VHH binders against Profilin-1 (pfn-1). Designs and how they scored, part 21

Target 1, 132 residues: Profilin-1 (pfn-1), of Caenorhabditis elegans (q9xw16)
Amino acid sequence: MSGWNAYIDTMTAAAPSIKRCAIVGAADGSVWARTEADNVFKASEEELKTFVALFNDVTQVPAKGADIEGVHYVVPRTEESLIFGKKENTGFFAVKTKSAVLIAVYEGPNEVAAQVRKAVESMQTYLNNAGY
Short names: E, the ipSAE of ESMFold2; O, the ipSAE of OpenDDE; V2, 0.75 times the mean of E and O plus 0.25 times the DockQ between their complexes.

## First folded at step 7 (VHH)

Design v11 (from r2 with S106Y; framework vhh_4orz_3; at its last look DockQ between E and O 0.38; V2 from the best seeds 0.00; counts 0 for: pae E 3.6 > 2, grease 24.9 > 24.2)
Fold by OpenDDE, look of step 8:
Structure v11 (fold): chain B 132 residues (1-132), chain A 123 residues (1-123)
Amino acid sequence: as target 1 above (132 residues)
Amino acid sequence: EVQLVESGGGLVQAGGSLRLFCAASGFTFSDYAMAWLRQAPGKRREWVALISYAGDTDYADSVKDRFTISRDNAKNTVSLQMNSLKPEDTAIYFCAAEYSFDWGDYTYEYDYWGQGTQVTVSS
């Protein structure tokens, strides 16, 4: 877990709007790393198991949305390895790597979303190249 | 030409109800998430409700259990049923559309806006 914490720090530092992050196993939603302390990522393992399963068929996600940390998000957009959720002035980006799902929860207007996506996709690319 | 036209606003007493309506044209309505936002005098525009192209909904905490967003893709319309209205709900209400698919030009702002309709809730 200690090694994965560095990637959490990298994502959270990428944009001030990113408040909480998690790296979880794509197969089972097990937590590999997450933000702690004042910005602890609070999703349960059961919730995360359900969440990562959304990537099995992203085309169905806009119909039912996604729940993270007990909060329901409408999902306007999905790609094969990306799920985007929105709620008021907050949202999340989740991207899937070979073996992991990266989740970033952000706060701010829609304009900040582009930076958040860039941050998580940059990490996605890095981890994929590293074999993860 | 893209058009979003709101209607249904007006003056209502606290505790009353209104139903806002938004008619869309000039774009593929079924490919867009639709949202209602509002702006009160001297305040920033705030998110009220969102419905995905597939019908999933969510609401601002301040309007949960009072407001209901719905859409009709066959008619290119989105509506907002507002019950138990409060004076703090007074605002200009805007209909907005957000594209739900990525074609390489990713913006996370709303793509289209209506001109808004005034809702006034008196004490």
Scores: ipSAE 0.716, ipTM 0.872, lowest interface PAE 0.6, mean pLDDT 92
Fold by ESMFold2, look of step 8:
Structure v11 (fold): chain B 132 residues (1-132), chain A 123 residues (1-123)
Amino acid sequence: as target 1 above (132 residues)
Amino acid sequence: EVQLVESGGGLVQAGGSLRLFCAASGFTFSDYAMAWLRQAPGKRREWVALISYAGDTDYADSVKDRFTISRDNAKNTVSLQMNSLKPEDTAIYFCAAEYSFDWGDYTYEYDYWGQGTQVTVSS
């Protein structure tokens, strides 16, 4: 598989509660890799362009929330390179690296959310150290 | 002492409107998400609407486009405007609060609860 697809596999293996995820370009939201088949990550190009732009000023995000795959998520808080959102018993974590945004959509209670966050932050660190 | 006090409930004809209010005290209101939940007799409590500490909102499918949640951090109040009311909306409505930086299922996981206000929608 291409190298970017291997990173998708690494994240989903690290946190099985991840239902869909993607790696997209930080500048334009272009899809570098995503989950496919029964778990297709279905965000549109326009939605992803809007989504990655949220990282231009994360302090504005809690007031407006975030949309991924046509679902509106309330964003309880942000950190400099991390946005997470909640919708009922589902959520997402997104982190920005030098060149990319990693997005993981999960289902489950708070215990699984911590695993998802750890998976995406570990990959964030790895990609940043590799220059991405 | 933390208090959430609901008001504005009552009897209304189907198709009518009500506005509920919740006055909060005893905690830093601006750090909390606020929500409305409801419980009809003999049924489980269900989530109705939530407003984040920063003003973003979410609604249960059954009330979307009919109900509007809003907050006033200067007055420590949250309100629920309920339009196009149906007999199915008859319930005790509860105000609830959760610290915004806790990771919970916001449909049922709240730190503080009010005593509730009765809304009755007649045919």
Scores: ipSAE 0.253, ipTM 0.606, lowest interface PAE 3.6, mean pLDDT 88
Fold by ESMFold2-Fast, scan of step 7:
Structure v11 (fold): chain B 132 residues (1-132), chain A 123 residues (1-123)
Amino acid sequence: as target 1 above (132 residues)
Amino acid sequence: EVQLVESGGGLVQAGGSLRLFCAASGFTFSDYAMAWLRQAPGKRREWVALISYAGDTDYADSVKDRFTISRDNAKNTVSLQMNSLKPEDTAIYFCAAEYSFDWGDYTYEYDYWGQGTQVTVSS
């Protein structure tokens, strides 16, 4: 239990194709933990606040897309508590828990994307069960 | 019975404009993302523009601010407005379609392709 960065390490170990990821507060987008150094997750406070607000009505997201780290992603569809975006061979998965939003940015084909989604959803389940 | 048919290509001078059309039939057009890709002589196909089933758009950096993709679900068409054309835009342009609601697919792997339309930009 060395704090929230341990969960970042768990996700990146499970899916090495994750380029950058973060755990942020669902209410305000405040950063709880993120990848650092050469893999630093670079999103402004204003961008993250806007991003987490998308979970208030996921049905509106495919019409507008989503912006992460200044990059616009087309969102082909949404699911309950899940938003994902696509841009060529780059994409992201974001899932909402009771108190947090997990965001993982990746690069690679469908097989890689599927692995990243599994890692993010596993952490979502863990955090929900832990009361987060 | 699925068809994508491109039109609107031709020869144009640098700095000119063209509008490409793609007519779709044989599938539920409104459930599909539509894309334009191009292939220049001796090069691999490259993605140019995409419009989602819900209307959000994305563009390759090389064409951003010069090209505009749009769709008309009532007519089952997607179009590409190409402005400020450059000799480097010379290519065969293809439209492509991908089903938006395949719950196992997370990357773009197009289901249907057109035959292409030639665009030639002279200097």
Scores: ipSAE 0.625, ipTM 0.808, lowest interface PAE 1.1, mean pLDDT 90
ESMFold2 (binder alone), look of step 8: mean pLDDT 84; pTM 0.855

Design v12 (from r2 with T107V; framework vhh_4orz_3)
Fold by ESMFold2-Fast, scan of step 7:
Structure v12 (fold): chain B 132 residues (1-132), chain A 123 residues (1-123)
Amino acid sequence: as target 1 above (132 residues)
Amino acid sequence: EVQLVESGGGLVQAGGSLRLFCAASGFTFSDYAMAWLRQAPGKRREWVALISYAGDTDYADSVKDRFTISRDNAKNTVSLQMNSLKPEDTAIYFCAAEYSFDWGDSVYEYDYWGQGTQVTVSS
């Protein structure tokens, strides 16, 4: 059983509007943990390798957007360790820690987007403090 | 005062083309992603296309290969080129400004809306 799945469970419990979620290596996009079954996070490792490389220069991302699970998201803006994307009333938040990138795909109105961001940023802080 | 003013709608036969324009004023246009949405008779508003301030675009599957969104930040305009129009594209088309760069605000919403422009496609 993977210990990293406990962090997936914590994030989805904190923000139930998260539909799919993953924790991946910041250097290579390797999957450490992800949601499974009916909520399986479907991104390939090649796609994730491309995605985590976006954190090397987030200022270029709004011009290109971001692809997750074969879906293209417009990125309205970025912060240093945060990329978020928009597709109608759905989207994602991705945050970088020392060693990992946390990705959460959500569905719902604007209120749930704020909740998802808070859950992901809380986990980012926790993992950074734990040395990850 | 904030204004979004749409133009370019009209009557067109199936297979035809129209270009819609949206002129924006009263806010910092280059800070906002811009969207087109539509409302067909008796239906709720549906998203059609989105463009970031830096020009990246996304489209609803129903229009992806037929419509093109573009913007001119120097002129505060966003446009929607509609090709190969179908009767099911008949709707009022709305321009919306989507996101502010205000610090700490992570809520996605449309801050400003236009009055709309009618597009009618006959078979």
Scores: ipSAE 0.320, ipTM 0.633, lowest interface PAE 2.4, mean pLDDT 83

Design v13 (from r2 with T107K; framework vhh_4orz_3)
Fold by ESMFold2-Fast, scan of step 7:
Structure v13 (fold): chain B 132 residues (1-132), chain A 123 residues (1-123)
Amino acid sequence: as target 1 above (132 residues)
Amino acid sequence: EVQLVESGGGLVQAGGSLRLFCAASGFTFSDYAMAWLRQAPGKRREWVALISYAGDTDYADSVKDRFTISRDNAKNTVSLQMNSLKPEDTAIYFCAAEYSFDWGDSKYEYDYWGQGTQVTVSS
């Protein structure tokens, strides 16, 4: 069993407004680690498989949006390895590494969105440098 | 210089319809998500509808199935079709442009706001 939960803990400590997050396999959406208990990330395996496939062509995503935990998010724009969405007072940031996709769902105003993006992008850089 | 100009507001009876327009200039319209928000007297500004630059849409629960947001990137316009209007929909309606890369840098989520157009729904 891998120690991937340590990375979940690192991200949530860096951005406390992350309500739920997960690290999943980039190829299949398999869950490597996720927040648990009262903050359990509840996306189904089918939803995650669909979600990680969005990174195969991020240019199509703003036309369709993205679904996470049964919630539809408008995706205003994407970068090669970054998808993010917004819905009222909630949102998400998702980043792709070599082998993984990091997904963080947050609640709160724009100040916390900036903190969440920074936390997720910092972890993306770390994992890419570690060969993941 | 950036300009958003709303039009199409007015007086209408409950159950009626109105179509609001927003004409945008001074920025690359097709690169921005566009939103409609509203503010009733004595209340906070409320998000109503959002459309990505590529056409995906979302709506507040209070207007879902009654309102439709659309855009024409060739004409730099965003529109809001409002059907089955209720007295509770009475408000000033604002057009706004969202610049996603600058999230967290401003007090409000939207970089550019119009002046608004008044919608009054009578019972």
Scores: ipSAE 0.344, ipTM 0.660, lowest interface PAE 2.3, mean pLDDT 83

Design v14 (from r2 with T107E; framework vhh_4orz_3)
Fold by ESMFold2-Fast, scan of step 7:
Structure v14 (fold): chain B 132 residues (1-132), chain A 123 residues (1-123)
Amino acid sequence: as target 1 above (132 residues)
Amino acid sequence: EVQLVESGGGLVQAGGSLRLFCAASGFTFSDYAMAWLRQAPGKRREWVALISYAGDTDYADSVKDRFTISRDNAKNTVSLQMNSLKPEDTAIYFCAAEYSFDWGDSEYEYDYWGQGTQVTVSS
């Protein structure tokens, strides 16, 4: 494939409300690519390891929430391969593929969440079809 | 018909307490995260507290450790216990059913709002 940073650029171009995002390994939370510089995705390796483990049983997540970049998010909804987090005027979508977890943190009102979800799910479909 | 009806507001002295209630009807309450927001005179609405359908909570920094949000899914109610009230807490308080998102092809879902209940804190 053409380097993982290109997929970060594709997602952020598709949904400008994405403030920070990352593609991490589903097994261990290792960072494959993330936004950098002024938009650096700041989650630690330990936090990401904990986060990707949530996909082992997403039905328990709404009871405890999820932490990204040291910020606690209430989780209103999950699907088998999707976690949605919400805090004030910010939130995240995370989706799992065979080998990766994509995390996009966004800022804005509820209306922009749908655009962010579409961007992340489109990339999820692409990566699954590519064998990742 | 979707309805959110707030109650429990009133006038209270600084340092006092109030408990707000919100009764929900016309939607599947247990599917929605529920929030309290407030609007002070001359200000925009601001978020105060959020609770998931399963009970995880979050609070605005300005009310953390003073306010507690809770819910009763069997009675379709959400409540806000407000302690150590300050004049700055004076506002109309609104109950809202937060965006829980349609996992289908829907582009977005609107939040539902109540009419609000007035809280006035005197010094």
Scores: ipSAE 0.450, ipTM 0.725, lowest interface PAE 1.7, mean pLDDT 84

Design v15 (from r2 with E109T; framework vhh_4orz_3)
Fold by ESMFold2-Fast, scan of step 7:
Structure v15 (fold): chain B 132 residues (1-132), chain A 123 residues (1-123)
Amino acid sequence: as target 1 above (132 residues)
Amino acid sequence: EVQLVESGGGLVQAGGSLRLFCAASGFTFSDYAMAWLRQAPGKRREWVALISYAGDTDYADSVKDRFTISRDNAKNTVSLQMNSLKPEDTAIYFCAAEYSFDWGDSTYTYDYWGQGTQVTVSS
């Protein structure tokens, strides 16, 4: 239960441009772990439930965008298990595993986006291999 | 082969309006998000507005409620309607296309192929 915080630490160590992140249940958006203290991930239960439901049909997402922490992000494109959001010099990557959705909000120029994506996709692979 | 050509800039008094256009060619326009950016004299380039290929939009706080980005996928154009212009809006305005690269080294990097269009707002 509490062991999920170790995965948050692993992602933020791999990509220092990640400012806030969370691991949530794919079925309901329930928070399993999130960044805390000065970097607390501030999404409501209702917002997260809406967000994880986007993975039911990612092809609809670019038309409406996605909201995380009360902030609206334009979604330029999606892949089957990945939603990428963009807002000025900030953005997010969200990836779905069998049981979880990983959400990482980052700040910085586009050149750091690739590093953040790599960190999130590496964790996605790790969790899928662990049966999550 | 990708080309972006901006137009519509000019000199206008504070409180006035201008509409900028960007004509795109050399790529499948309807598949890409489009952005407007600007660069004021002596400053770094800053983002102004973004529109997805499906029409969702976002704006910098400094232009919110004054500027409107739109696109016409049949004509391969993106437009920026600028109302209630202020002297601080004086800049060269650029349009940009957002590309993803299949090789995994970049996720959605803006490419600037246009020379921009100058907007000057006098007080």
Scores: ipSAE 0.464, ipTM 0.728, lowest interface PAE 1.6, mean pLDDT 83

Design v16 (from r2 with E109V; framework vhh_4orz_3)
Fold by ESMFold2-Fast, scan of step 7:
Structure v16 (fold): chain B 132 residues (1-132), chain A 123 residues (1-123)
Amino acid sequence: as target 1 above (132 residues)
Amino acid sequence: EVQLVESGGGLVQAGGSLRLFCAASGFTFSDYAMAWLRQAPGKRREWVALISYAGDTDYADSVKDRFTISRDNAKNTVSLQMNSLKPEDTAIYFCAAEYSFDWGDSTYVYDYWGQGTQVTVSS
């Protein structure tokens, strides 16, 4: 019955190349939902608190990069509510809504990144329209 | 008229060092992330190192702690300092420029490539 897990399921169904993902609180990085079991999203509480704070000034992020699940990603560019990172054939997209940050880690060739970004941005739009 | 030109390759003995350079022209260099990739004989091209427009870096595990990527936005150059070279590092090294994609494209790919420079490491 977890409503937030339904959003995880929706994103993963839309972009099967998403290996792990989470929805966390924008203010504190508290986990609202995450992938579990064999696809468990393994970020620590401290790491998530640090990560969501990056959205306070995304223009500083490309100089430092971003860490997710103990992995450092180069962040080539940011948009006001979007941070994405790259490491070889893996990467992430993270988007901020009014109350949440959605983080999706994917694996595969560059072409799958398009599907992952679309899935994450679609969910961002949906949650913003729902007041989150 | 976009051009990436690599230089600095050559023959070196195992344990030696080389510095590769890539000179860029025809685009706004400071807007692009820059990468080095390599292709060994009979193998597919593999990613080696990446640097954001603002200087953050990442490296393939095979070259970590041995290679350093850097850039000079005023001179439109990216370089790769290669230390403690191994025979397994023998490859053609390519410079590539990567611009973050627009939502409408949503693909994270290399936009521009150089012709490559040969590095040969003898045992």
Scores: ipSAE 0.290, ipTM 0.639, lowest interface PAE 3.0, mean pLDDT 84

Design v17 (from r2 with E109R; framework vhh_4orz_3)
Fold by ESMFold2-Fast, scan of step 7:
Structure v17 (fold): chain B 132 residues (1-132), chain A 123 residues (1-123)
Amino acid sequence: as target 1 above (132 residues)
Amino acid sequence: EVQLVESGGGLVQAGGSLRLFCAASGFTFSDYAMAWLRQAPGKRREWVALISYAGDTDYADSVKDRFTISRDNAKNTVSLQMNSLKPEDTAIYFCAAEYSFDWGDSTYRYDYWGQGTQVTVSS
């Protein structure tokens, strides 16, 4: 609930180019926290369930891409616990922890994306160390 | 060292078709997503199409259902099939290569760009 929004705030403060983000359950895609109001993260429960299942085998993702908020992203590469998506001047980074998936949608050039990846991976490390 | 060379441009009448090719050398082609962008006179460069190393594709709304991007990893080529061409498609078309990210420092590399190939669509 509200406690998880502190982590959303931490990530957006570290990388201001993040336009929308969410923390969801790794098993079912249930939303734990997300950006709201003018920056509301609009993915449906069904879309998030499909999205988190991509982490069961990330090697399949570059062939089919990923959908977030009804938008299709090409996935150029994956790592074991990271999916990186691109669409024109926007993109996302999603990372899996023991029990959560962090999703950050951003806008901007490659230099900005590097900052977003760093912010998301830092939070991934923190949550894994906290047992999540 | 890194080189992208576009070909296949030319003059075509509205409603016609062209196929553009991009030959890549100097890098591991299969590690890169490939894109086509275009620039009309006096306008900014506009993204047209993207293809992952494994073949998933995306298109700008202005060309969706008319253009098809494809790649041949064995030949280090990416192509753009352009159908139902309109005068508004007149531009220099550029091939670009986008490396996902650097495994070492968590950053990704800049695009590599070709010199472009001119496409002119007459009304």
Scores: ipSAE 0.303, ipTM 0.634, lowest interface PAE 2.8, mean pLDDT 84

Design v18 (from r2 with F101W W103Y; framework vhh_4orz_3)
Fold by ESMFold2-Fast, scan of step 7:
Structure v18 (fold): chain B 132 residues (1-132), chain A 123 residues (1-123)
Amino acid sequence: as target 1 above (132 residues)
Amino acid sequence: EVQLVESGGGLVQAGGSLRLFCAASGFTFSDYAMAWLRQAPGKRREWVALISYAGDTDYADSVKDRFTISRDNAKNTVSLQMNSLKPEDTAIYFCAAEYSWDYGDSTYEYDYWGQGTQVTVSS
């Protein structure tokens, strides 16, 4: 019954190149909303708990990379509330808000990545302004 | 002037090994992720391996468990150890450097490129 599904729909409409995406709790990685059916976001609860903990110190992430949906991504750089990973023609952007982490997995070249980053950062700004 | 200079290419028989080196100058090497890509005649450039500035690595499935990328930030060098070489590995191998806070405005993923070094694997 979560209204959070509307935010998933908004992000995927803004960047159709997002293959799978989720909004999870920043404290524990609990799933609030995610893409489903043919686009189901497949990360386990243990993986998501590990992933959101990366935001406690993003400066250490490039040394270890990040795992999403059982796939290892090299993290070339991080920003204060942004982790992104790269793997050939696929990647992800993850941003932290006050209480949530938004994760979007995409496929395609750099032009696609820019669209996805913009969609995720726009939603991050919106949710922070809404107190989330 | 930014320079990436590859070396270590050559002719080798299938099953053999080669080690490629890339010497970087003219930028803050330790801030950049480094990659190896390859291009066979008439084919598109193919990504081979990536290493973050802090040492985490990833590989294309075609080379996983055969190739190892490493770097020495004190010497501004990245290297690619290639084992169990196959004729399909024949290509020009390029070193590339990546640092971008705003990617997506380019058709290419990397900020700087070397000129390449030829690797030829005979059957």
Scores: ipSAE 0.370, ipTM 0.686, lowest interface PAE 2.3, mean pLDDT 85

Design v19 (from r2 with F101Y; framework vhh_4orz_3)
Fold by ESMFold2-Fast, scan of step 7:
Structure v19 (fold): chain B 132 residues (1-132), chain A 123 residues (1-123)
Amino acid sequence: as target 1 above (132 residues)
Amino acid sequence: EVQLVESGGGLVQAGGSLRLFCAASGFTFSDYAMAWLRQAPGKRREWVALISYAGDTDYADSVKDRFTISRDNAKNTVSLQMNSLKPEDTAIYFCAAEYSYDWGDSTYEYDYWGQGTQVTVSS
């Protein structure tokens, strides 16, 4: 069975600049699927629980930033269901659905971030429409 | 008219301190994230420090725990406190501003740049 790993594969195929990504439970940060092998997503369950709790009040996030995989990112701005972070040539996009949070860590040149955002938001729309 | 004007650079001995200032005008300062970048002779510009409009900060590994970025939104100013300076910190330091929503589309490009201020650290 393909399970949730199929959605990871879909996102990385749509935006190859995604280096690591995961789909986690919105309530507790439990990992449903993640990139593996050379691209293993390394965030701990404790870190993910803290991270998904940021979506309870995204307006507070730019003051604190966000930590993912032990790396601190400045969060320049948030939207109701979107947190993104920036660190030089590395960044992330995270979006919340009804039941899940999608996290994609990327690196690359100018405009690659736009492709990553589009891929993550497309999957967010798909999962919301599927009731997740 | 948008302007970013750096000041505070100069010559200092290794182990010394300097404080750089950047005065911003011509845009809504509190909407923008602010950064410091530097360029040493013969090298590419490198990012040094970043501060969100709300005050969260990040630093390049080479300056972490030695440099502190801060901002004063009432005065439209961003500052960089540089402690324990090393000869390898010698560079022209630039202040830069970016509308925070657009950061997803940019790696090192910023909407607005200053002219830079020279920092020279002697052994």
Scores: ipSAE 0.301, ipTM 0.624, lowest interface PAE 2.6, mean pLDDT 84

Design v2 (from r2 with S100D; framework vhh_4orz_3)
Fold by ESMFold2-Fast, scan of step 7:
Structure v2 (fold): chain B 132 residues (1-132), chain A 123 residues (1-123)
Amino acid sequence: as target 1 above (132 residues)
Amino acid sequence: EVQLVESGGGLVQAGGSLRLFCAASGFTFSDYAMAWLRQAPGKRREWVALISYAGDTDYADSVKDRFTISRDNAKNTVSLQMNSLKPEDTAIYFCAAEYDFDWGDSTYEYDYWGQGTQVTVSS
């Protein structure tokens, strides 16, 4: 049991519209914790390595979009440490901390996306303050 | 203020084609993603296609191999090429800017969506 799973539980409790999420290493995309069972986050190691590398230059991401769990998302824009994608009534938010990337995939209309973003950014702040 | 004006709709027979246009004004068009949505009578508005400011695209499964979204940043227009039209494509088509998708701003359901452009596909 990883202690990092407690942070996954905290995010999903704060935003129930999160369907799947993970905390991965910023340098290599290695999984530290992910949702399991019926909500398993199923991105491959190769995909995660490619995904975290997007944070090396977020300004290039809207031209190509981002792939997560084999699904292509249009990235309408990026912020310094935030990439988010849109697809119908689904999407994701990904934020980079000092040593981690948090990824949350959600389902629901734009109204629920705001709550998901808050949960992810709150955890980003917490982990940065903890030195991660 | 942001204005979006749709055009190009009409009556067409099943298997036909139409091209829709959206003229945008009041914002820096080249900085925003653009979308097409549609609404059939008595139904909720549904997403059809999305294009980033830099040209990456995505489509609803129901239209994926039949519709093509494109944009011309010099002319502030987004277009939707609709091929192999089916009766179930009959709807009012609306364009929307990313400005309408900003988190915490739900006004994308009002004002800028206007009257849209009617597409009617006969069997």
Scores: ipSAE 0.445, ipTM 0.727, lowest interface PAE 1.8, mean pLDDT 84

Design v20 (from r2 with F101L; framework vhh_4orz_3)
Fold by ESMFold2-Fast, scan of step 7:
Structure v20 (fold): chain B 132 residues (1-132), chain A 123 residues (1-123)
Amino acid sequence: as target 1 above (132 residues)
Amino acid sequence: EVQLVESGGGLVQAGGSLRLFCAASGFTFSDYAMAWLRQAPGKRREWVALISYAGDTDYADSVKDRFTISRDNAKNTVSLQMNSLKPEDTAIYFCAAEYSLDWGDSTYEYDYWGQGTQVTVSS
C-alpha cells in the first residue's frame, strides 16, 4: 500500500494540475494508493468497484457517463484502456494496466488536460512493464 | 473545415423561453461531444452545457434545471432549450465541438466555436 505512494507522487510532480488521484485494483477497485489529507481522493469502495467494471466494455460508457467521488462526468469518448471525463474546467483520466486502474482528477483549462493525460499514460506504461 | 452555425437567439423578457439551434458540418457529427458556451459583456467565456455523442448531459450550476441540451445525430444538430430566463443569462451563445476533450495531440489544444447568437433578457 505505502510503496505505491511513490507513483502517486511521480504523477502529481509531472502534472501539477492533478488535484486528486489513486491507483486501484483492476479486478475489484481496492485502493492501493491515493492522495490524502488536503487532497484526499474521496471515492467509496462501492463506487470504485462500479468504476473499474466500466473497463469490461468501454464502448458503453459515453452513453451513461462515469461517477467519481460522487460527481458525474460526461465521457466524450473512450479508447481501449482509457476512460476520460469532463465537467466544466475539471475532469479526469483513468487508464487500465494489467492489474491496476490509475485515476487522476484535475482542474484547469483544456490545455492542462494534455499534461495530465501524458502523466497518467506514462505511469500506465511503467506499471505494465513492471508486470502490473 | 469544421463549420458551426447558431440560430434562435433574440430578445425576451425575464421568465421567458428561447430555443437555440446549432447546425454542424465538416466532420462526423456523431463522433463528437457538443457544448454550449456563453460570453456576457465584459466577461470571459463560460461553459453552459455538454452532451456526449451518445446523449449523456451535464450543465453549469447557474443553468441546471432551467436549460436542456439535446442533439439529433441524423440532422447534425444540437439544441439548447432555455426556460425561466434571467437578465444574467444575457450573452452571446456559442456552439462548440468538443474534440479537444481527447487530448492526445497538441493540435486539439483549442475547441472550435461558431460565430455565436445573441440572447438578450430584459428585466
Scores: ipSAE 0.320, ipTM 0.620, lowest interface PAE 2.3, mean pLDDT 84

